VHH binders against a4qp31r305to451. Designs and how they scored, part 2

Target 1, 147 residues: a4qp31r305to451
Amino acid sequence: PPGSRLVLMSQVCKQTLAKDSEKLNDVNIKLHRCSEAFIYLLSPLWSVTLDKCRNSTLVLGPVRTSVHIQSCENVRVVCVAGRLTIGGSFNCTIHSLTPTRPLLLPGNASLTLGPFHTQYPTLEDHMASAGLAVVPNLWNQPLLFGV

## First folded at step 10 (VHH)

Design k5
Fold by ESMFold2, fold request of step 12:
Structure k5 (fold): chain B 147 residues (1-147), chain A 126 residues (1-126)
Amino acid sequence: as target 1 above (147 residues)
Amino acid sequence: QVQLQESGGGLVQPGSSLRLSCAASGFTFRKDWMHWVRQAPGKGPEWVSSISGSGGITTYADSVKGRFSISRDNPSKTLYLQMNSLRPEDSAVYYCARTFEITFHGSKYTVTFDYRGQGTQVTVSS
């Protein structure tokens, strides 16, 4: 069933990792303790969690449910997602296309939000597969919780 | 995708007025804050003025307060800058801009600008 698998990518360091395999379709992804990495996951995904990553760049294919960014430092994320949540993170930049208001939890400092501007050849097909559209995009209307 | 086309600049005498226009396309104009930014030769860009999506909130740099007025017409997707009492120090290329990024520090924030038009030259010379 969709959303029943988890792929853990832990301690990806000092490298560029790019994946666009059908085997990632509708998978939950957890990126844990990645550092100094460029990570491209260009498939329609179910959910993505970034935890304790630093000094890295992540570019995601469309994520059906949610992208959670927690306890990250100096990380850039580019994503299309159903929902976006950020907490406990410092000096992070998130460029997104999301139809719901990003949720900013406590513990953040120096968060930068921007619009989605990344393009790859199969993006439109992957957005359809994830049930996501280009409008509305609420990247600039976050909800600030506990601030 | 996104296009911004500035017009209305020219060579004028000190004390003159000009009205700049910016034609916008490729985004939902009425929802976005819009901005004017200017750049003199050999200098960095300088923020001039901003206006909310509805037009209800306007802000100005101290150097232009009382002389410049920002406005917008959402049906025609057009941004304006009325420039009165022009001075030689106002000489620059003027760009209209969208918000590029918003950086949050709690409830406070800063804005950077996305300007991608050719700009319109304003030259104020005796």
Scores: ipSAE 0.011, ipTM 0.496, lowest interface PAE 9.0, mean pLDDT 84
Fold by ESMFold2, fold request of step 12:
Structure k5 (fold): chain B 147 residues (1-147), chain A 126 residues (1-126)
Amino acid sequence: as target 1 above (147 residues)
Amino acid sequence: QVQLQESGGGLVQPGSSLRLSCAASGFTFRKDWMHWVRQAPGKGPEWVSSISGSGGITTYADSVKGRFSISRDNPSKTLYLQMNSLRPEDSAVYYCARTFEITFHGSKYTVTFDYRGQGTQVTVSS
């Protein structure tokens, strides 16, 4: 069933990790304490949580439900996602395509948003698989809470 | 080295159409996402639209959605913005850009975008 599996990637350090397998389709991903890493997960995903990652770059295939970024420092994230939530994060840059307003929770500093800017051959097929084909992009209309 | 040159602006009545062009050189145009950005007098820059390198993905600000259409011709290295049903609030200098970012400082923000041309003025008035 979609969204029934969890893949935990913990303490991925000083390396490049690239996955594009269909076995990753509709999986929940948790990235925890990754540092100095380049992580490419180029499959349609169910959800993604980044927690306590630093000095890393993450390029995600389209995420059907949500991308949560919490307690991260100096990370770059590129994603297409149903929802985007960011909290407790410092010097992070997120380039996104998301049809809902990004939610900026308390504890962020120097948070940079931009429009989605990645292209790979199967991107549009993956967007359709995640239910995110032909959707608006509200990347520039965040909701800011807790100032 | 990188050059962007906007054209096609003018003075028009509300409800009119205009087509803007952006001639690009000095980079691999077909591989880059491109953006239209506008700036009205006394206002900060505003993101208008983006298009993927292939042209297969287009996105629009809510204020222009359904009225504006972004396109590109990769052989001629030209970006376009078709603007229909123009309103007075669309009046601005329009720029094409390769980057656009918003950095948040609490409830305040700064905008960074890489413009290289003088832009093209669009004025919509009765």
Scores: ipSAE 0.455, ipTM 0.792, lowest interface PAE 2.4, mean pLDDT 89
Fold by OpenDDE, fold request of step 12:
Structure k5 (fold): chain B 147 residues (1-147), chain A 126 residues (1-126)
Amino acid sequence: as target 1 above (147 residues)
Amino acid sequence: QVQLQESGGGLVQPGSSLRLSCAASGFTFRKDWMHWVRQAPGKGPEWVSSISGSGGITTYADSVKGRFSISRDNPSKTLYLQMNSLRPEDSAVYYCARTFEITFHGSKYTVTFDYRGQGTQVTVSS
């Protein structure tokens, strides 16, 4: 069923990874210790977790549930997501469209938020497929806990 | 080479309407989301609205929902903001932008634009 699969991407370093396969549909993605990577996952996803990633850029298709960014450094994330959570991260930039207030957990420094800005041909179809609420867009209304 | 030029501002009474335009050049306009941001005197920049590259997706700040409408014409590379039922609190310099960012430094924050124009002044006063 949707949200039951997990794809682990560990140690993606110094490379560009681009995927738009139906195999990614409604999958949980975990990126672990990626470095100097450009990662494009342009499909409707269930959830995405970034853990201990550095100097990387991540562009995501619509994420049905949540994007979690934890213990990352110099990471740029572009996403449409039901929920956004960031903790323990330094010099990270998140451009998002989210109907819930981003949750900023303790341990962040030099965190940048911006509105979603990336276009790809099937984005709108993917957004419709994901069933994500586009209204409201609360990208600039974070909840701060220990920031 | 990226250039943005806002126009259409002016002095109007409360309840009136204005239509802002933003002429874009130097990049593939249709491939980028575009945004309107405004800055009132003594206040920081405030996000107003965003629109997808195709124009099929639009989002708005709560303060302008139901009153403002963002649109774009990709062939002419022009961004628009229709502002209806204007209020004094809408008074600001309005900017169009490709990227708008807020960086948090503890209790402080800074605002950054990668590209924006000189802005157009909107003043709502009786």
Scores: ipSAE 0.890, ipTM 0.935, lowest interface PAE 0.4, mean pLDDT 95
Fold by ESMFold2, fold request of step 12:
Structure k5 (fold): chain B 147 residues (1-147), chain A 126 residues (1-126)
Amino acid sequence: as target 1 above (147 residues)
Amino acid sequence: QVQLQESGGGLVQPGSSLRLSCAASGFTFRKDWMHWVRQAPGKGPEWVSSISGSGGITTYADSVKGRFSISRDNPSKTLYLQMNSLRPEDSAVYYCARTFEITFHGSKYTVTFDYRGQGTQVTVSS
């Protein structure tokens, strides 16, 4: 069933990890304590949590529900997501396409938001699979919560 | 395809007024903050003014406060800059722009600009 599996990627360090398999379709992803990593997950995903990662780059296929970024440092994220939440993070850059207003929780500093520009051959099919459209994009209209 | 078309510039004497326009297309104009940026020969770009999507919030660079007024008409997707009491140092190519990136520093923020039109030349001769 969609959203019933979890893939935990813990302590991925000094690596490039790229996956585009349909085996990742509708999977919950947790990236934990990854460092100096380049991680490309180019499948339609159910949810993604990035927790305590540093000095890394993450490029995601469309995420049906949410991308949650917590306690990260010097991380770049490129995503299409139903919802985007960031908290406790320093010197992070997120380029996104999201139909909801990004939620900025307490503890962020030097957080940069930008628009989604990434393209790959199956992107349109993956967006359809995740129920996401190219408009609206509210990347530039965050909600600041408890700042 | 995002398009921005500036117009309304010209050659004027100090103390004159001009009204600049920017016709926008290819994005949801009413939801975006819009900006004016100017660039004089041999200088980097200088932020002039910004306006919220609804038009309810406006901000200005210190060098133009009290002389310039930014406005927008969302039904026609048009951004305006009314420039009064023009000075020679206002001479520049004026561009309208969208927000490129926003960097948050707690509750305060800084923005960078995405401008792509031809611009409109304003020249104030001494």
Scores: ipSAE 0.011, ipTM 0.528, lowest interface PAE 8.8, mean pLDDT 85
Fold by OpenDDE, fold request of step 12:
Structure k5 (fold): chain B 147 residues (1-147), chain A 126 residues (1-126)
Amino acid sequence: as target 1 above (147 residues)
Amino acid sequence: QVQLQESGGGLVQPGSSLRLSCAASGFTFRKDWMHWVRQAPGKGPEWVSSISGSGGITTYADSVKGRFSISRDNPSKTLYLQMNSLRPEDSAVYYCARTFEITFHGSKYTVTFDYRGQGTQVTVSS
């Protein structure tokens, strides 16, 4: 069922990954210790977690539930997501469209937020399939916790 | 080179309407989301609205929902902002932007535009 699968991408380094497969639909993605990577996952996803990634760029299709960024450095994330959570991260830039207020957990420094800005041909279809076709956009209304 | 030029601003009374335009050049307009941002006197820049490359997706700040409408004409590379039921608090310089970012530095923040125009002044006053 949707949200039951997990794809772990660990230590993706100094490379570009581009995927737009139906096999990624409604999958949980975990990126662990990626560095100097450009990662494009242009499919409707269930959830995405970035853990300890550095000097990387991530462009995502619509994420049905949440994008979680933890302990990252110099990472750029572009995403449409139900929820956005960022903790323990430094010099990260998040361009998002999200119907909930981004949750900023403790340990962040020099975070940059911006509105979603990336277009690809099937984006709107993917947003519809992910149930994110019509959302309020609260990208600029973060909630600060523990700070 | 990327160029953005806003127009259509002016002095109007509360409850009136204005239509802003933004002429874009120097990039593939239809491939980028576009945004309207405004800055009132004594305040920082405020995001107003965004529109997808195709124009099929639009989003708005709560302060302008139901009153403002963003649209675009890709063949002419023009961005629009229809502003209805204008209020004094809508008074600001309005910018169109390809990118807009807020960087948080502890209790402080910095606003950055990659590309924007000179802006167009909107003043709502009785």
Scores: ipSAE 0.892, ipTM 0.936, lowest interface PAE 0.4, mean pLDDT 95
Fold by OpenDDE, fold request of step 12:
Structure k5 (fold): chain B 147 residues (1-147), chain A 126 residues (1-126)
Amino acid sequence: as target 1 above (147 residues)
Amino acid sequence: QVQLQESGGGLVQPGSSLRLSCAASGFTFRKDWMHWVRQAPGKGPEWVSSISGSGGITTYADSVKGRFSISRDNPSKTLYLQMNSLRPEDSAVYYCARTFEITFHGSKYTVTFDYRGQGTQVTVSS
């Protein structure tokens, strides 16, 4: 069923990774220790977790549930997501469309939040598939937790 | 059809132990790597451990190394996860998973886990 697969991508370094595949539809993504990478995952996704990624840019298709950014440095994330969580991250920039308040966990420094302004040809369809076609954007209303 | 059924979870105190089980059916169990994945509330799913078909190779996430032990019994098609020295951060729903896909490119690898079971809840709290 949807949300019952996890794609673990590890050690994506010094490369551009672009995927637009039905295999990514409604899957959970874990990006582990990506470095100096440009990663495009342009499918409707279930969840995305960035863990210990550095000097990288991630452009994501709509994420039905949540995007988790943890222990990252110098990472740019562009995403439409049901929820956004950021913790233990430094010098990260997140451009998001999220109908829930971004949750900022302890350990962050030099975070930049901005609105989602990116598009690609199938984005609208993907947003609809992810249940995020018509939602408010609360990107600028973060909630600090445990700070 | 492929079936994975997890069991053995529960509410325990920090420092305690649990042993999870996964009953597998619908595929040639002994030929596949098997895995444990967990998902905590408000977090994405996390890979925990893997074991080769023969059981000769085991791997663990850094967060559980030295505390968890994965094993399997191929005749009974059962996967196990012995969890010792449990911590509150180990609280999650635990799933057993099959390998859906593996790709390698240099040091880069991508593994897709299929965990279609209901999972078993593990809660570590004082």
Scores: ipSAE 0.560, ipTM 0.842, lowest interface PAE 0.5, mean pLDDT 94

## First folded at step 13 (VHH)

Design p3
Fold by ESMFold2, look of step 15:
Structure p3 (fold): chain B 147 residues (1-147), chain A 126 residues (1-126)
Amino acid sequence: as target 1 above (147 residues)
Amino acid sequence: QVQLQESGGGLVQPGSSLRLSCAASGFTFSKDWMHWVRQAPGKGPEWVSDISGSGGITTYATSVKGRFSISRDNPSKTLYLQMNSLRPEDSAVYYCARTYEITFHGSKYKVTFDYRGQGTQVTVSS
């Protein structure tokens, strides 16, 4: 069933990882302790959590539910997501397309939000599969909670 | 070639109103969010307001909510900012932008955006 699988990618270091396989369709992804990595997951995803990643770039296909970024440093994330939450992160940049307001939790410093500008051939089909549209985009309307 | 040109600023008394305009060209205006940002002398930029491509969604900084209204006319590719009940602290150069980035340092933030024009000066003083 959609959203029932978890794929853990731990300690992906000093490499480029690119996947666009149907095997990633509607899975939950956790990226843990990745460093100096370029990670491209170009499939419709269920959820994504980035935890304790450093000096890395992540480009995600559309994420149906949520992208959570926690305890990251010097990470760039490009995503389309139903919800976006960031906490405990330093010197991170998130370019997003999201129909809900990004949630900023405590512990962030030097956090940059920007608009989504990325394209790949199957992006529109993947957005439809994840139930996400190009409008509205609320990337620039964050909410601060518990700050 | 994307172009944005601001106009409508001036020198006014406190409590006055002004209407700013931003003429756009070189892109599909009706599909993009548009934004107003202002910058006072010696200070960093401050986000003011934005509006969705269709005009159906508007948001405002707390400092201007209830006094300013953003609007757009998609056929003429023009963005507007109606500024009522102007105060001296509203004095700044006002810029429109197609996009921008927000950098947060704890609860403080900085706005960085692509300034395409020279902006339009609003000065509120007695």
Scores: ipSAE 0.181, ipTM 0.694, lowest interface PAE 4.2, mean pLDDT 85
Fold by OpenDDE, look of step 15:
Structure p3 (fold): chain B 147 residues (1-147), chain A 126 residues (1-126)
Amino acid sequence: as target 1 above (147 residues)
Amino acid sequence: QVQLQESGGGLVQPGSSLRLSCAASGFTFSKDWMHWVRQAPGKGPEWVSDISGSGGITTYATSVKGRFSISRDNPSKTLYLQMNSLRPEDSAVYYCARTYEITFHGSKYKVTFDYRGQGTQVTVSS
């Protein structure tokens, strides 16, 4: 069923990955220790977790539930997501469209939030599939927890 | 291309009201938070107010809260600032702006705008 699958991408280094496969639809994505990577996952996703990634750029299709960024450094994330959580991350930039307030957990430094300004041909269809709308966008209304 | 054009400024007496407008074009207006910022002579830019894409969320600087009201009309792609009970210290060039990013450094944050208009002059003087 949707949200039951997990795709682990571990130690993706010095490469560009671009995928828009139906195999990614409603899948949980975990990116672990990616470095100097450009990753494009242009499908409606269930959830995405970035853990200990560095010097990388992630462009995501709409994420139905949550994008979680933990212990990352010099990472750029572009996403539409139901929820956004960021903790323990340094010099990261997140461009997001999210109907909920981003949750900033302890340990962040030099964190940049921005609006979602990305477009690709099937984005609207993917957003519809993910149950996400263009408004409201609360990307600039974070909740600081323990900061 | 992105364009923002402010209007509605002028010379008014203290206690009076003005309504500023900002005409937007070149982007999906309803998707973006919009801001009013002002800059007085010899001072740095000061954030005044912002409003969410849908208009459901508004925020104000402490200096203008209760006196100013931000609103938007997405079909016409227009941003408004209703300024009541104007004071001499409100005198400035007022700009409408689109948010580019917010950077957090510990407990401090910085808002950066990628686009703003040419501004409209507001002068409050007796």
Scores: ipSAE 0.521, ipTM 0.825, lowest interface PAE 0.6, mean pLDDT 94

## First folded at step 16 (VHH)

Design r3
Fold by OpenDDE, look of step 17:
Structure r3 (fold): chain B 147 residues (1-147), chain A 126 residues (1-126)
Amino acid sequence: as target 1 above (147 residues)
Amino acid sequence: QVQLQESGGGLVQPGSSLRLSCAASGFTFSQEWMHWVRQAPGKGPEWVSSISGRGGITTYADSVKGRFSISRDNPSKTLYLQMNSLRPEDSAVYYCARTYEITFHGSKYKVTFDVRGQGTQVTVSS
């Protein structure tokens, strides 16, 4: 069922990964300790977690539930997501379309937010599939928790 | 070089309508999301609306939702903002932009544009 699978990508270093596959549909993605990586996952996803990634760029298809960024440094994330949480991260940039207020957890420094800006041919179809085609965008209304 | 040029602003009464235009050049217009941002005197820039490359996805700030409509014509590389039921609080310089970022430094923040035009003045007053 949707949201039941987990794909772990650990220690992706000095690589460009580009995937556009139905096998990624509604999958949970976890990126762990990626470094100097360019990662493109252009499919509807269930959830995405970035943990301890550095000097990397991540471009995502629509994420049905949540994108969570934790303990990252110099990371750029571009995503449409139901929820967005960021904690313990430094010099990170997130361009997002999210119908809920981004949650900024403790430990962030030099955090940059912007609206979603990436276009690819099947984006709108993917947004519709993920239930995110017609939603409000609250990218610029973060909630600070414990800060 | 990348260029954006806004037009269509003016002085109007409350409840009236205006249509802003933005002429784009120097990049593949249809491959980029576009945004409208406004800045009133004494205030920081405020995001107004965004539209996807093909124009199928549109988003709006709560302050303008139901009154403003963003659209685009990719063949002519033009972005539009239809503004209806204008209010005095809509008075601002309006910019079209390719990217818009807010960087937070503690309690302070910095706004950055990679590309925007000179802006067009919209004044709503009785």
Scores: ipSAE 0.731, ipTM 0.875, lowest interface PAE 0.6, mean pLDDT 94
Fold by OpenDDE, look of step 20:
Order: C-alpha cells, then structure tokens, then sequence
Structure r3 (fold): chain B 147 residues (1-147), chain A 126 residues (1-126)
C-alpha cells in the first residue's frame, strides 16, 4: 500500500540523480550522507528524510506527508510537503509549500526559508495526486521547538 | 540579465481596487514561480502571494486571501496582482520576485531576493 515502501539512497556523492518514475510514487525516501549531489525526485512521494547530507541540492515532487531534514549542512531543499521538520542543520535553505507550520527543532544554524519556486511539467498533476493542489502555504510561519 | 519591474501602484481609498504589474525579462518566465512581497514602513518584508510557472497553482498569505488575486501572462512575461478591497494595512512597497528568502541567524534574520524590481508604492488612505 501507499507509504509502505522505503527507498534508501545512501552516500550519493558528486553526481546528479534525476528520477521521474511511477516506482517512486507514494514511497518513503531516505537520503543518507549524500554529498555534493543534485537529486531530483520528481514524483509524488510519501515522505522524505534527509540525514547527514552535505553540499547538496534536493528537488522533490510533492510529498504527501512529511519532509524531515536532520543534521544536514549546506543543503538546499525544494519541496511541496504536508509537513516540514528541520533539526540540527547548518546553512540549509528550504523552499517549500506547506499547509502546516514548519517545525524547527533544536540545533539549526543559518537556516533559510523561502516559498516553493520550482516548476516542472507534471508538477500540478503531481500536486493534485498528492492532495496538495489547493492548500495554504505557511512556509514563513515556522514553529520553534525546543530552542 | 534578469530583470523585474513593478508598476501600477498609487494612492487609493480604502475599499478600492488596484492592479499591479511586473514585467520580467532575462529568464524563462514560464519555468519559474513568481512571488509578490511587500514591505511597509518600519516592518520587514512580508510574503503576499505566489504563482506557479503555468499559473495553475496560486497561494496567498492569510492577510490577503480572498482579496488579492495573483496571475500571470507568460507570453508577455508579466506578473499581476489584482488587489481588491484594499485596506490601510495593505500600504507598502510591493515587489515581485523570482525568489524570496528569510535567513535566520540566531535571533536575527535577513531577507534576500534573488531578483526584484524597484517596487511600486501602494498607499491606502482615506
């Protein structure tokens, strides 16, 4: 069922990874220790977690549930997501469309937030399929938790 | 060279309407989301609205939802903001932007625009 699969992408380094596949639909993605990578996952996703990634750019299709960024450094994330959580991250930039207030956990430094700004041909369809086509955008209303 | 140029601002009475325009050049307009941001005197910049590259997705700040409408004409590379039921609190310099970022440094923050114009002044006063 949707949200039951996990795709682990570990140690993607110094490369561009672009995927637009039905195999990614409603999948949980975990990016672990990616570095100097450009990663494009342009499909409706279930959830995405970035853990200990560095010097990387991540462009996501709509994420039905949550995008979680943890212990990242110099990472740029572009995403539409139901929820956004960021913790322990340094010099990271997140451009998002999210109907919930981004949750900023402890340990962040030099965090940049901005509105979602990326266009690709099937974006609107993907947003619709993910249930994110018509939602409020609270990207600029973060909640500070434990800080 | 990427350029944006806002226009259409002015002095209007409360309850009136105003339509802002933003002329874009130097990039593939239809491939970019566009944003309106405003800054009132003594306040930081405030995000107003965003629109997807093809115009199918629009989002608004709560403060303007139901009153403002963002649109775009990709052939002419023009961004619009239809402002209805204007209020004094809508008074600000309005900017169109390709990107808009808030960077937090501890208790401090800074706002950065990738590109924006000179802005257009909107003043709502009786």
Amino acid sequence: as target 1 above (147 residues)
Amino acid sequence: QVQLQESGGGLVQPGSSLRLSCAASGFTFSQEWMHWVRQAPGKGPEWVSSISGRGGITTYADSVKGRFSISRDNPSKTLYLQMNSLRPEDSAVYYCARTYEITFHGSKYKVTFDVRGQGTQVTVSS
Scores: ipSAE 0.884, ipTM 0.933, lowest interface PAE 0.5, mean pLDDT 95
Fold by ESMFold2, look of step 20:
Structure r3 (fold): chain B 147 residues (1-147), chain A 126 residues (1-126)
Amino acid sequence: as target 1 above (147 residues)
Amino acid sequence: QVQLQESGGGLVQPGSSLRLSCAASGFTFSQEWMHWVRQAPGKGPEWVSSISGRGGITTYADSVKGRFSISRDNPSKTLYLQMNSLRPEDSAVYYCARTYEITFHGSKYKVTFDVRGQGTQVTVSS
């Protein structure tokens, strides 16, 4: 069943990790306490949570439901997602394509948003399988909660 | 090294069309998303449209959707913006850019984009 599995990637440190396997299709991903890492998950995903990651770069295939970024520092994220939520994060940069307004929770400082800027050959096929279209892109229209 | 040259602006009446061009050099054009950004006097920069490196993905600000069309010709390293049904509120200097970002500090924000050319002035007035 889509969205029934969780893959936890904890304490990935000083590594480049690249996965494009169908085994990640429609999986919930949690990245926890990763540091100085370059992580590429180029499959259609169900959800992604980044929690307490530092000094890392994450490039995600299209995420059907949500990307949640919490308590991260100096992290760059590139994603296509149904929804995007960011809280408690410092000096982070998110380049996204998302049809809903990003939700900015309290606790962010120096948060930079930009448009999605990455291309790979199967991207459009993965977007279709995740139910995501190229329009609208609301990356630049966040909702500021509690600020 | 990176060069972007905008052209095609002018003074036109409401309802007119214009086609903007952006000549690019100094980078691998076909591998980069490209953007149009505009800036009216006394206002901050406003994102207008973006296109993927292969041209298969395009996005537009709500204020221009259905009236503007972004395109690119990778062999000639040229980015285009077809602007139809122009309105006075479209008046601005238009820039093409490889990258732009919005940085938030609380509820305050700043738009930053990679300006390389003079831009091209579009003025819609009757």
Scores: ipSAE 0.288, ipTM 0.764, lowest interface PAE 2.8, mean pLDDT 86
Fold by ESMFold2, look of step 16:
Structure r3 (fold): chain B 147 residues (1-147), chain A 126 residues (1-126)
Amino acid sequence: as target 1 above (147 residues)
Amino acid sequence: QVQLQESGGGLVQPGSSLRLSCAASGFTFSQEWMHWVRQAPGKGPEWVSSISGRGGITTYADSVKGRFSISRDNPSKTLYLQMNSLRPEDSAVYYCARTYEITFHGSKYKVTFDVRGQGTQVTVSS
């Protein structure tokens, strides 16, 4: 069933990882302790969590539910997502398309937001399969919690 | 070498329409997302709209959605903003840009965008 699987990518270091396999469709992804990595997951995903990643770049296909970024440092994320939450992160940049207000939890510093800006041939099909094909973009209207 | 030149602004009454143009040069226009940004006196720059390189994806700020339409003509390297049902709150200098970002430091923030032109003034009178 969609959203029942978890793929953990732990300690991906000093690598470029690119996947667009249908085997990742509707999967929950956790990226844990990745460092100096370039990660491209160009499939429609169910959810994504980045935890304790540093010095890395992540480009995600549309994420149906949520992207959570926690305890990251010097990480660049490009995503389309239903919801976006960032906490405890330093010097991170997120370019997004999201129909809900990004939630900025405590512990962030030098957090940069921008509008989604990537393109690949199947992007629109993936956005449709994730229910995000025609939605507003609220990337610039964050909720600042605990500030 | 990158140049962005805005035009088409003016003084209009509420409810009027205007069409802004942005002439681009010095980069591969059709491969770049483009943005409209506006800045009123005494206020920070505000993101208005974005369009993908091929024009297939457009997004708008809530304050302009349904009234403004972004488009592009890649052969002529020109970006457009059609502004309908103009309101006094739309009065600003309008810029086109290749980048737009907001950096947060606690409760304070700083907006940055790729300023290349002088902008075009839109003034909507009461």
Scores: ipSAE 0.553, ipTM 0.837, lowest interface PAE 1.8, mean pLDDT 89

